# Designs tried in a protein design chat: VH-VL binders against q9nrl2r1430to1533. Part 101

Target 1, 104 residues: q9nrl2r1430to1533
Amino acid sequence: GGVHELSAFEQLVVELVRHDDSWPFLKLVSKIQVPDYYDIIKKPIALNIIREKVNKCEYKLASEFIDDIELMFSNCFEYNPRNTSEAKAGTRLQAFFHIQAQKL

## First folded at step 7 (VH-VL)

Design j145 (framework fv_nezutatug)
Fold by ESMFold2-Fast, scan of step 7:
Structure j145 (fold): chain C 104 residues (1-104), chain A 122 residues (1-122), chain B 107 residues (1-107)
Amino acid sequence: as target 1 above (104 residues)
Amino acid sequence: QVQLQESGPGLVKPSQTLSLTCTVSGGSIDSGYSWHWIRQHPGKGLEWIGSIYYSGRTDYNPSLKSLVTISADTSKNQFSLKLSSVTAADTAVYYCARHPYEVGDYWAFDIWGQGTTVTVSS
Amino acid sequence: DIQMTQSPSSVSASVGDRVTITCKASQSISSWVAWYQQKPGKAPEPLIYAASSLQSGVPSRFSGSGSGTDFTLTISSLQPEDFATYYCQQANSFPLTFGQGTKLEIK
């Protein structure tokens, strides 16, 4: 992507980070606190990693950026039962993302 | 900005239960972070006591062998430590601390309380 | 339990010196090491996480390196405010364990 796409990616990541429901997604899940997470989730990702990739201009297409965000939500729903605070936060944040991603 | 503050007695008699509370402000303990108790004996290094996750899961240092209980009260935005049957060896500065969810790039304890001094003496 | 051993236990150095502190784990812990600075009468503050990542707001004169069992914290040019005790901590497994600390005294 171009400079406008990169600026849009940074803006969107900042909005996601500031959202009240971002807490399960800010950083990678702790191996110590959740030891079985990495046995179940094979492609872990979090907003801090995505933001670093944006800052290093590693996304060449908007679809690559969107794929990483969607992977993050997919991991959340795969690991966490639907009635958990994580899954509920993920559902709300994903809906917010879909609205904002229309600007990409 | 998130802040942690310990509170509890400065002096505890041997064989009693030490009870400390950590009050969290500027953020919620029901936020996916883990919340920890760490102590420092006079002139010595740091010892991890245990943690509580917002799900209610607790992890304890095995060296304290069922003498420790950590609990959380989300309505008061607090988590607490109870250490039973204290002795002079439990004299220390007690800290509460926050840890983010991290693996791979494992983060440090990013926010600490000021610490509260506990002396166990008759 | 994983034991963390720091070397040296204490060091005296002059402003402008390069200071190196080492930390050895009794078992392989990949890169899951954090370093903390503690000033007298204060709580520890994080300096480094994941062995080599600098905590936000920490001066660039601090750096970390290592993997497996051997880890190093380096201060490239010592400043007066760096008088403190430094601790390493493993984050690989429970119980979480700290090194015994290295006291840095300015000559």
Scores: ipSAE 0.000, ipTM 0.577, lowest interface PAE 12.2, mean pLDDT 85

Design j146 (framework fv_nezutatug)
Fold by ESMFold2-Fast, scan of step 7:
Structure j146 (fold): chain C 104 residues (1-104), chain A 123 residues (1-123), chain B 107 residues (1-107)
Amino acid sequence: as target 1 above (104 residues)
Amino acid sequence: QVQLQESGPGLVKPSQTLSLTCTVSGGSIDSGYSWHWIRQHPGKGLEWIGSIYYSGRTDYNPSLKSLVTISADTSKNQFSLKLSSVTAADTAVYYCARGPYSLTDWGYYMDVWGQGTTVTVSS
Amino acid sequence: DIQMTQSPSSVSASVGDRVTITCKASQSISSWVAWYQQKPGKAPEPLIYAASSLQSGVPSRFSGSGSGTDFTLTISSLQPEDFATYYCQQANSFPLTFGQGTKLEIK
């Protein structure tokens, strides 16, 4: 097989997934473990869903991709109080994302 | 890198409480991971005992629930197992382990393990 | 409790062989199975999680597959360091349960 570069969106998602602070965002929040989450968060999203959308070419504009990533962070801050490990991880990962998104 | 190390008595008498501690280095127990105790009876397979999360939530094997307590001390970066009223059937190698986050549907598997500590229960 | 049954209980093989170990859950666990390798006197080492995801640092000759109730661990070209006992674990629900183990021995 050949070697191919990943798309810009795929490259950024891979960087986010590999980041130490990605743990709250890798997959959808479990309803079994956090049963009230879906009562509060009406548009759930996670990195695995965003990556699937990238792979299916569902993002036609960079702004659509950025909007989904920002929704993910907004959900984190809406559900989790500022002093939680989730909110702290989200703050650091969002800062990392803002730096990387300048490449788009 | 994250490392886990078990400590506690190698010999416990029947009816006493077994107390084991897992010391975590290279990472914090207050970090969103799950922290588990697993044991292995001589020449047998693995048995999951229970887990604790950074939130303080615990999950126990129902077969042991009335006998087991898992707790965490974030100031020492340790989590501990207490198993009350032990019998010879509790003789095993005890492992502590790290698993994935409580806020995900990845399922529970253990990606980092301690070396294990041998516990013998005899009179 | 979900019971995990491994087959075979032991297998003899030679270096370079393709080896498959199977694991059956008593009820559907979706893709939530993990595989571990354990050598005598040592702690288990993770190999696979979520049925097919390779643990970081594990050689690519190891692969996992399956969903529902039937799962397989494959070693594509057996190496001397692969002789060990292998365990599957259901990761779907509490209590977490393990298979009884498969001992991989030199032929």
Scores: ipSAE 0.000, ipTM 0.565, lowest interface PAE 12.9, mean pLDDT 85

Design j147 (framework fv_nezutatug)
Fold by ESMFold2-Fast, scan of step 7:
Structure j147 (fold): chain C 104 residues (1-104), chain A 122 residues (1-122), chain B 107 residues (1-107)
Amino acid sequence: as target 1 above (104 residues)
Amino acid sequence: QVQLQESGPGLVKPSQTLSLTCTVSGGSIDSGYSWHWIRQHPGKGLEWIGSIYYSGRTDYNPSLKSLVTISADTSKNQFSLKLSSVTAADTAVYYCARGPYRLDYHYGMDVWGQGTTVTVSS
Amino acid sequence: DIQMTQSPSSVSASVGDRVTITCKASQSISSWVAWYQQKPGKAPEPLIYAASSLQSGVPSRFSGSGSGTDFTLTISSLQPEDFATYYCQQANSFPLTFGQGTKLEIK
């Protein structure tokens, strides 16, 4: 069949995924590789989950979409010490998100 | 639950700057919501002053022109109002409130602080 | 700026009464009206958003309707805790503006 047009949320998620600093956020943290992650982080989330929610039209308000993205960054800063490559990537990607989200 | 609490001087002299702070608990000001200042003059209705978003974007009531500045401090989970060159007309109860994100601003404000009384007098 | 005008400015009613408050916008605002209740000495509390959507936790006796320029808040069976001042607010454009308020008083 046909190709569905991307929504504004989908376009923003695609830009986040394509950013050089997206690598800590592309998919959920592995419990096998990082066993204590899920003891510390109560509401895990990642860009692949957010994108799937967008595709299923689960965000009724822009605030719900933005809250999920902000939760993702909040989890990063809670788990990862400030001097880590993950936290530095998160800081840069969050700043990029804030600029792009002004278009929403 | 999210709660908001205003704090400030209570009494300000004419021509000085009024500074108020809103402390947010039970939720982050960096969570995609908008954060608003509203005031109510004695015996009168409500007047929207302005808002700030997690992005740092601000919107101000044009009637207050360049007199208003709203800022956020995410490390303290606070947002603040500065109103310069105050007069007796700025005597009011000042409220902080949470609203939706920019595209959802149509939905109004869902959480309010209890209000702080400000009197402008010599 | 969009001006919001409420009517009546005050209304006296008895417990069990049906009460209606109206709000008129100076220009079309689609369905973008919120309603708030304010009790003496307290902050406003949200009741309705998007003209007709009930805020979570608000009793079902409150309802809102309208579109364009004319909006109504209805309390189907007035309770003692409902005596308060009610405000409409347009959320169509900045600056956000409120009606002057309607004071609901005991008969």
Scores: ipSAE 0.000, ipTM 0.584, lowest interface PAE 14.7, mean pLDDT 87

Design j148 (framework fv_nezutatug)
Fold by ESMFold2-Fast, scan of step 7:
Structure j148 (fold): chain C 104 residues (1-104), chain A 122 residues (1-122), chain B 107 residues (1-107)
Amino acid sequence: as target 1 above (104 residues)
Amino acid sequence: QVQLQESGPGLVKPSQTLSLTCTVSGGSIDSGYSWHWIRQHPGKGLEWIGSIYYSGRTDYNPSLKSLVTISADTSKNQFSLKLSSVTAADTAVYYCARGPYRLTYHYGMDVWGQGTTVTVSS
Amino acid sequence: DIQMTQSPSSVSASVGDRVTITCKASQSISSWVAWYQQKPGKAPEPLIYAASSLQSGVPSRFSGSGSGTDFTLTISSLQPEDFATYYCQQANSFPLTFGQGTKLEIK
């Protein structure tokens, strides 16, 4: 991807971070608090990691950016039961992302 | 060895707020575990009230609607239940319990307090 | 909400008997059932988690089995200290729900 695509990724990441439902996704799960998280989730990711990849121009295609965001939601739904506050936040944030991603 | 101990008033008047505290010893409340309130009405089974996670996020039983609030005080290693607008139907033994890590959310509760009896009466 | 139904509601048995208690979920809960023992005047104590995993310190005469909607707790050789009420709990989804309990009385 080009300069235009990178600017769009940056804008979308900022919108996701500012969303009320971003709290489960801002940073990686702590190994100290949940020592077995990384035994189950093989590709951990969070918005701070995605933001850094955008800033370093590591996404060459919009599909790569979208894949990382979708991986983040997939990890959330695999880990958290459907009725938890984390899963509910993930569902709402994912819906918001899907609307915004249509513009990419 | 982790231990949980409930504390609070044994008698509460109808329409008032019930406040209970669970003190945790032998382990930290800000560890990866979930922390739960369960109650048992006289002569009946167990009812899950809600939980709080190390992240500070809460889950509540929808049957209790907007009446329940669970909070944590990591400096005191305690978590607390507030149940507003109580009625005689809230008379029960209240237990606090340690539940699973978020990754093991499908496990049960492994450590329970001894329970505290609450009677709602005028 | 997932409803958990236990059967029987009460059972009486003699020391040395094999006792089985069943628990049925209103929808599939995979293997996500826990079992608890509650003695009169005391808090519930965990026995089994994830349908078949024995809690540390629990005697080997206790075992659990099942998946989907049908679950069983078995006591292979009943002892006097096993007089208690037994509860199943689904851990598949919120709200967490318990069975109504099975009261085990020793003859």
Scores: ipSAE 0.000, ipTM 0.593, lowest interface PAE 13.2, mean pLDDT 86

Design j149 (framework fv_nezutatug)
Fold by ESMFold2-Fast, scan of step 7:
Structure j149 (fold): chain C 104 residues (1-104), chain A 122 residues (1-122), chain B 107 residues (1-107)
Amino acid sequence: as target 1 above (104 residues)
Amino acid sequence: QVQLQESGPGLVKPSQTLSLTCTVSGGSIDSGYSWHWIRQHPGKGLEWIGSIYYSGRTDYNPSLKSLVTISADTSKNQFSLKLSSVTAADTAVYYCARGPYRLSWHYGMDVWGQGTTVTVSS
Amino acid sequence: DIQMTQSPSSVSASVGDRVTITCKASQSISSWVAWYQQKPGKAPEPLIYAASSLQSGVPSRFSGSGSGTDFTLTISSLQPEDFATYYCQQANSFPLTFGQGTKLEIK
């Protein structure tokens, strides 16, 4: 019994999704719109996939959750040239994540 | 085959706004590609001005940022350049070009317009 | 901004010669270099993308190589139609930047 509580991972993902700079990360990159993405990025991931993994209790350690978020940012910086709006959004969101991850 | 064609006035007075339009045929600007403006000053090399993506996102050369606006009209399959407060230094051949997918960092411009000459003179 | 420096600024060559043009980036740009050919009064035409990939329709005598900061464009056996100005461009970060150009002239 008792009150149903959201996990720390779920709370952090919700904060990331609500951030102004989350737009490049909300869902997987479209293969139709960006056909070469999947030739370059071998481990694609996005916030909707990470949130689904949180909801299915697939993260057993905070390090596993942090690794998936960092993979998402790594993919962004690998694919997008420095100084693009995507890379700038990624840089700001990653800094925000590092501050929030201290709660974990 | 995708083709691009620049249009606009060939003569602009100093301090006024230069306005150019690129008409795209054989393909849609509402696609995964980026759409660019590049210029070439007489006897010199190429200078990238900026780009627009189907989402309406724009990227501008920081040296021109406060003076440049790029917009798209998907209903006409066109994208346009406005450069404000022009001087004689803005005299150049202006090209529009199709660039890589916005999230692509490894391809150059694969389709270019023929170029339009703009002279800034009183 | 990433500066792209080409050398030489001009080169004189004869039909059948092997010609090499170099391009240096002021910082590492992986393999993200494109090469263009421009003939007088014409728009630039793409030759190579991703440092070494030949654009569709471009003759196989053109090749590109390099990674990091140093890149080369090679024409293995120069033809009369190859006399033009050649430009490199980095596609690693915005603003996109071009080299100053290399003019290839008949000897």
Scores: ipSAE 0.000, ipTM 0.593, lowest interface PAE 13.3, mean pLDDT 86

Design j150 (framework fv_nezutatug)
Fold by ESMFold2-Fast, scan of step 7:
Structure j150 (fold): chain C 104 residues (1-104), chain A 122 residues (1-122), chain B 107 residues (1-107)
Amino acid sequence: as target 1 above (104 residues)
Amino acid sequence: QVQLQESGPGLVKPSQTLSLTCTVSGGSIDSGYSWHWIRQHPGKGLEWIGSIYYSGRTDYNPSLKSLVTISADTSKNQFSLKLSSVTAADTAVYYCARGPYRLSFHYGMDVWGQGTTVTVSS
Amino acid sequence: DIQMTQSPSSVSASVGDRVTITCKASQSISSWVAWYQQKPGKAPEPLIYAASSLQSGVPSRFSGSGSGTDFTLTISSLQPEDFATYYCQQANSFPLTFGQGTKLEIK
């Protein structure tokens, strides 16, 4: 149910933020710093945006929350080549997320 | 463990171009990290020179105007600094450093080279 | 450019003392301050990022606090290896700027 789902989403986002591999995902990529990012990635998202959506009760279903997290990982893998530290961190964090998301 | 090592001439004549290279080991410069040059004048504090990202994007300290160029060579896992028209004021220890991830722009530098001393003298 | 001003410029202390170093930004930088320790002849070593987050391997006696324009680095119980120069750095906007440094010396 809604209240328990929101509590679970907040707990999971906090665990993701505190994970050693969260560094590529904490905030939106700066247009000034990486202008080519927004030529490639059309739906940017980051953990701070997802956490704001959780706090504003914008997720009605667990699937909507999961979709936003998966979009974040998909953006990482689309922009960053497989052999980069970003892609490797994304792979490990996504695996951690999949284990935790089974509780949702 | 990621390590950075500066190299280049220790002595440069006034009006010439200073060229330094940073060799990165244990990690790739073809990554989301930013790669920085910082210098420290004798007995003084730290001055940020500029940075490069693997996409080729550069950011420079406006105080150095058009005098500075930073470039990267991913095949050698190196990034380099060129500072043109040097004067005695450019005498300093030069450091290369790994800076914040582009997705975490607001963090500090987490890995530093040991520094290389450059003296500008005729 | 954002100017970072450290206080004091130098401080003398004894092992076991509580030491505080402050850093003031000329405009608001949220929590985007990093702190570094530099020993003579060596490169700066990172201590703290995002005002209050300890770098991995840094002893718990180091702590950071602050937001906006005023930031503090605290060493709760000074050890012999802590005598060094400390620098703050703003990571809010380019160009990146450092404080002038605070030299921590033996009394």
Scores: ipSAE 0.000, ipTM 0.562, lowest interface PAE 14.4, mean pLDDT 86

Design j151 (framework fv_nezutatug)
Fold by ESMFold2-Fast, scan of step 7:
Structure j151 (fold): chain C 104 residues (1-104), chain A 122 residues (1-122), chain B 107 residues (1-107)
Amino acid sequence: as target 1 above (104 residues)
Amino acid sequence: QVQLQESGPGLVKPSQTLSLTCTVSGGSIDSGYSWHWIRQHPGKGLEWIGSIYYSGRTDYNPSLKSLVTISADTSKNQFSLKLSSVTAADTAVYYCARGPYELSYHYGMDVWGQGTTVTVSS
Amino acid sequence: DIQMTQSPSSVSASVGDRVTITCKASQSISSWVAWYQQKPGKAPEPLIYAASSLQSGVPSRFSGSGSGTDFTLTISSLQPEDFATYYCQQANSFPLTFGQGTKLEIK
């Protein structure tokens, strides 16, 4: 082979992981630490899962990738009240994502 | 998984106040999303009425601003539209919809209710 | 207010055809256009957001393009279920405004 570069999805996930506000989203919420989370959130997802799906080429369309990221933010805002540090981090990270997603 | 359902009177007399409620299930209105009212006059296109955000911010179509109030009741997981001094021109199908987060308002509306028909007649 | 003008107002097409409908904004709206499909008696369903991003669950035959003032929705190979009215919507500024709609009819 020739020279290859990182996929657009992989580059975007890396930028999201590197962002200061990514901390609520890096891994799935612990059922031990937050027992009621999975009673409220029926489709849990996190950046580590999305990154694995990118690496396994599971996204057929850019919209599928975007939908998983948006689901992650939607879950955050459904579980966390608007004045929490989690919700505020999610709001800022989602705004950053929307700017970066224009490249897709 | 999020679903929206409109409810209202169906028939309203001229000069009265139209009151519609949107019930949200499968998700909370006390979230980062915006919540919208859109209407469609018989045989015509779509007209945006206004929106409310989890922050309490409201935006109204300037053509309706003095006549429209949108409010949210987080305890009932509902948001509502009041349109005062209605006329026959307010006869339409009314939809509620979920829109983007307050800081990402440039995206479209991704979940819509089925619509409720409102007729204004004597 | 930003005016959204769609063309054509109606188009007749056959299954398998490539169909394009256009939407023109009265001022620049960057890429902030969404597209919706409305079937008779039903609520609008989202198709495209941010001009070119396909909504989850929407078939890949739908695509969007454009920036600034000129936007296009394309159906690459028309299917029987695609006969509907299509609306564009600008999300750049308030009030949010829709195009007048394009009715896609069976030829």
Scores: ipSAE 0.000, ipTM 0.562, lowest interface PAE 17.1, mean pLDDT 85

Design j152 (framework fv_nezutatug)
Fold by ESMFold2-Fast, scan of step 7:
Structure j152 (fold): chain C 104 residues (1-104), chain A 122 residues (1-122), chain B 107 residues (1-107)
Amino acid sequence: as target 1 above (104 residues)
Amino acid sequence: QVQLQESGPGLVKPSQTLSLTCTVSGGSIDSGYSWHWIRQHPGKGLEWIGSIYYSGRTDYNPSLKSLVTISADTSKNQFSLKLSSVTAADTAVYYCARGPYDYSYHYGMDVWGQGTTVTVSS
Amino acid sequence: DIQMTQSPSSVSASVGDRVTITCKASQSISSWVAWYQQKPGKAPEPLIYAASSLQSGVPSRFSGSGSGTDFTLTISSLQPEDFATYYCQQANSFPLTFGQGTKLEIK
């Protein structure tokens, strides 16, 4: 617990942010750029929000952190058709996440 | 379509707390957008007061940070501004607005309320 | 805080004129400028975001340009409904800050 878990979550989020395939996930999707996104996606989330929750110690369990990351990927695959650059980036970043999450 | 409407007292006494509410219709405040308060002093330009996000995160103008609280009530689809210890300098038209958010608010505000006039006077 | 300075503070023009309003940031803000139009007694209406992107429903006679510290709003052929006050806003850093406004008046 506590400090070790916070450090591990922060390190993992930093690794995700720095990954080449993080671009669809850095910030929330703009309604101006993608007007139908919030009609389809009911629980939007992004890496910047997850990082803030880590820094505020809002995750009580590692499973809660993992659930938010998985929600982010689930939203990507729900909105974006499989052959899009967003979905391909999401697939690669999710695989990277699963490998890194074994350290949690 | 999304619409915003401000409500609150038009007249507040010096040293009291100003309390304003923004009611959102046609969309949810629990939806990934940022929700902002902006004011305009008589004959002057616009001043950003602060914002709230669906996560509960708030950002305040540092000039007002000790005096401002922004909160959200998702069950009523409303967000609210409290400005404590008001003076005549707080006399302004107050607007609520929606920002199509990223963490740094790069895209500005796309929907605005009509504004409500607040006069601080003894 | 980032200061946004507009010039001119007021401009007088005739219908059909090309009008240019400039906004200068006290430090670099990349492309993160929005422009708003405000008519007397009304709320501001968005015109431009990200320096050059036109808001949906805004006439094509409005355009924005610039990056870094220098930004411009242009109205290519002024119409009667365009007489209003125009504001720039930086969206790069907290606190969000606006220019002082440019009043566009009938010549």
Scores: ipSAE 0.000, ipTM 0.556, lowest interface PAE 14.0, mean pLDDT 85

Design j153 (framework fv_nezutatug)
Fold by ESMFold2-Fast, scan of step 7:
Structure j153 (fold): chain C 104 residues (1-104), chain A 122 residues (1-122), chain B 107 residues (1-107)
Amino acid sequence: as target 1 above (104 residues)
Amino acid sequence: QVQLQESGPGLVKPSQTLSLTCTVSGGSIDSGYSWHWIRQHPGKGLEWIGSIYYSGRTDYNPSLKSLVTISADTSKNQFSLKLSSVTAADTAVYYCARGPYRLSYDYGMDVWGQGTTVTVSS
Amino acid sequence: DIQMTQSPSSVSASVGDRVTITCKASQSISSWVAWYQQKPGKAPEPLIYAASSLQSGVPSRFSGSGSGTDFTLTISSLQPEDFATYYCQQANSFPLTFGQGTKLEIK
């Protein structure tokens, strides 16, 4: 038997999900917890959606994958004031992503 | 595998403060998740008491707001419920549960403790 | 507070039956309903979230549907382990509120 090889996008998403700062990004924002979120954010996205798109082979170009990840961070910074735990986690995770994305 | 376990006195006298603690293992309460207390009166349905987030933010059922305090101790990986001025109406099974984090569409409470029975009597 | 009303309060069924439980909210809650199963002496177990999303590990015979004020939990082919009390819960606003429960009994 062989070792299973993951796609580059799948490997990167797994690394993001496992990162300590991924908690704001794992799933879509809750309407209960943040009732005004969807009034402000018009293109919601999260790591579970991005991972599903990777698994369905919906990203034809690395730039499409990167754009979805960057949209996720952009939404975080648009909604959350810079001094929040969400914004701080987003800043650290985005820096980690930029380093990992060099492999793409 | 994340597990929750309630602990506290099984018997409380009227007018006293009920104190319950939920111990979390296999995961950290200092994560983005919400941590909830729910109770069930004998032969009745479920009643949500309140929740706490890693940030210290709390939300309480308005029916109990003046009587309830939820707090977290990250060093012990525990969160606790204090319900003051208890009466016989507070007799119930008390559950702790993990709910969705602030940025999640996972509205189900996905991990529950086994429950602890609290009887309020003299 | 949003009131959740379940129908029926109890239902008797046989293994292999299709069972439907309904939940009505006193105001629109979009799709923000969760469903739970509770067996005697046990904590509730999550089944469905966001009206129609199956919780990980829950058998595919369970399904949820609905939006707005009217929601349904369906068990397509009842198994012996499914005899329990079922609760709906709205997740649209605080306080979180549960239905009164539907007891599913062996016929």
Scores: ipSAE 0.006, ipTM 0.565, lowest interface PAE 13.0, mean pLDDT 85

Design j154 (framework fv_nezutatug)
Fold by ESMFold2-Fast, scan of step 7:
Structure j154 (fold): chain C 104 residues (1-104), chain A 122 residues (1-122), chain B 107 residues (1-107)
Amino acid sequence: as target 1 above (104 residues)
Amino acid sequence: QVQLQESGPGLVKPSQTLSLTCTVSGGSIDSGYSWHWIRQHPGKGLEWIGSIYYSGRTDYNPSLKSLVTISADTSKNQFSLKLSSVTAADTAVYYCARGPYRLSYSYGMDVWGQGTTVTVSS
Amino acid sequence: DIQMTQSPSSVSASVGDRVTITCKASQSISSWVAWYQQKPGKAPEPLIYDASSLQSGVPSRFSGSGSGTDFTLTISSLQPEDFATYYCQQANSFPLTFGQGTKLEIK
């Protein structure tokens, strides 16, 4: 709740954005870029959307924030085969997230 | 440098099928890009018709979906538009364009053909 | 369908002027906006993608901003070659839709 928790969420989102493996997650996947994505992924999300929700104080619990980040990774692994650069980036970034999120 | 060039008839009669082809040079259509058809009615703005992805997936403007077919021929490095049952309202300049690479953040259409004028009249 | 509404429909300006064109989406589209310039008898040319990223080769006097539903294209110091029609386009959902265009004319 409140400003203190938002500061922690914003710091974590900033760290994720700055990570070398964030490139598949920075923006919502475009219909023009990957047209078949939205046939497969029904709850699309990305770091820019999550950061907007943080700035608007929409996360009341740390679990809600964690759920949105995990949905983002789940979408990545659902759409992208294991041997792709996207899936490999997702695996590394998810591990980084789990380390950083230990204190949320 | 990738270049796109439209070709097809300049005049089509009402109720016939309009067929246009886009020839791509300097790059392969069998790549991570999407390939689009856009038209512009005289004195009006731009209307997206549809696209084809290198996987063969197609997306069409719902206003035209029952009338439009987009296909690709990788061996000729071409993609084509067929618009059936044309009327005078289909008179326009038709453009082909390349959409963004699947891993880029460009999200715009970066290469366009010069356009081909199609008149639907008796 | 997402409607893209541009304002103004036309604007008259002089060389050296700062010109701003706006584009409003009927629903939130994040930053999934591109801007194009079209000169008479020519195909559209890309200017901006992802709302604010300048296309390679485009002069720095062009800039874009905005997110959600409200977007702007700015030309900071108008040059003679900038007189053209400008279009915004959303890439958030199918069908892809363009604004109606803004014609930039010599005052």
Scores: ipSAE 0.000, ipTM 0.594, lowest interface PAE 12.7, mean pLDDT 86

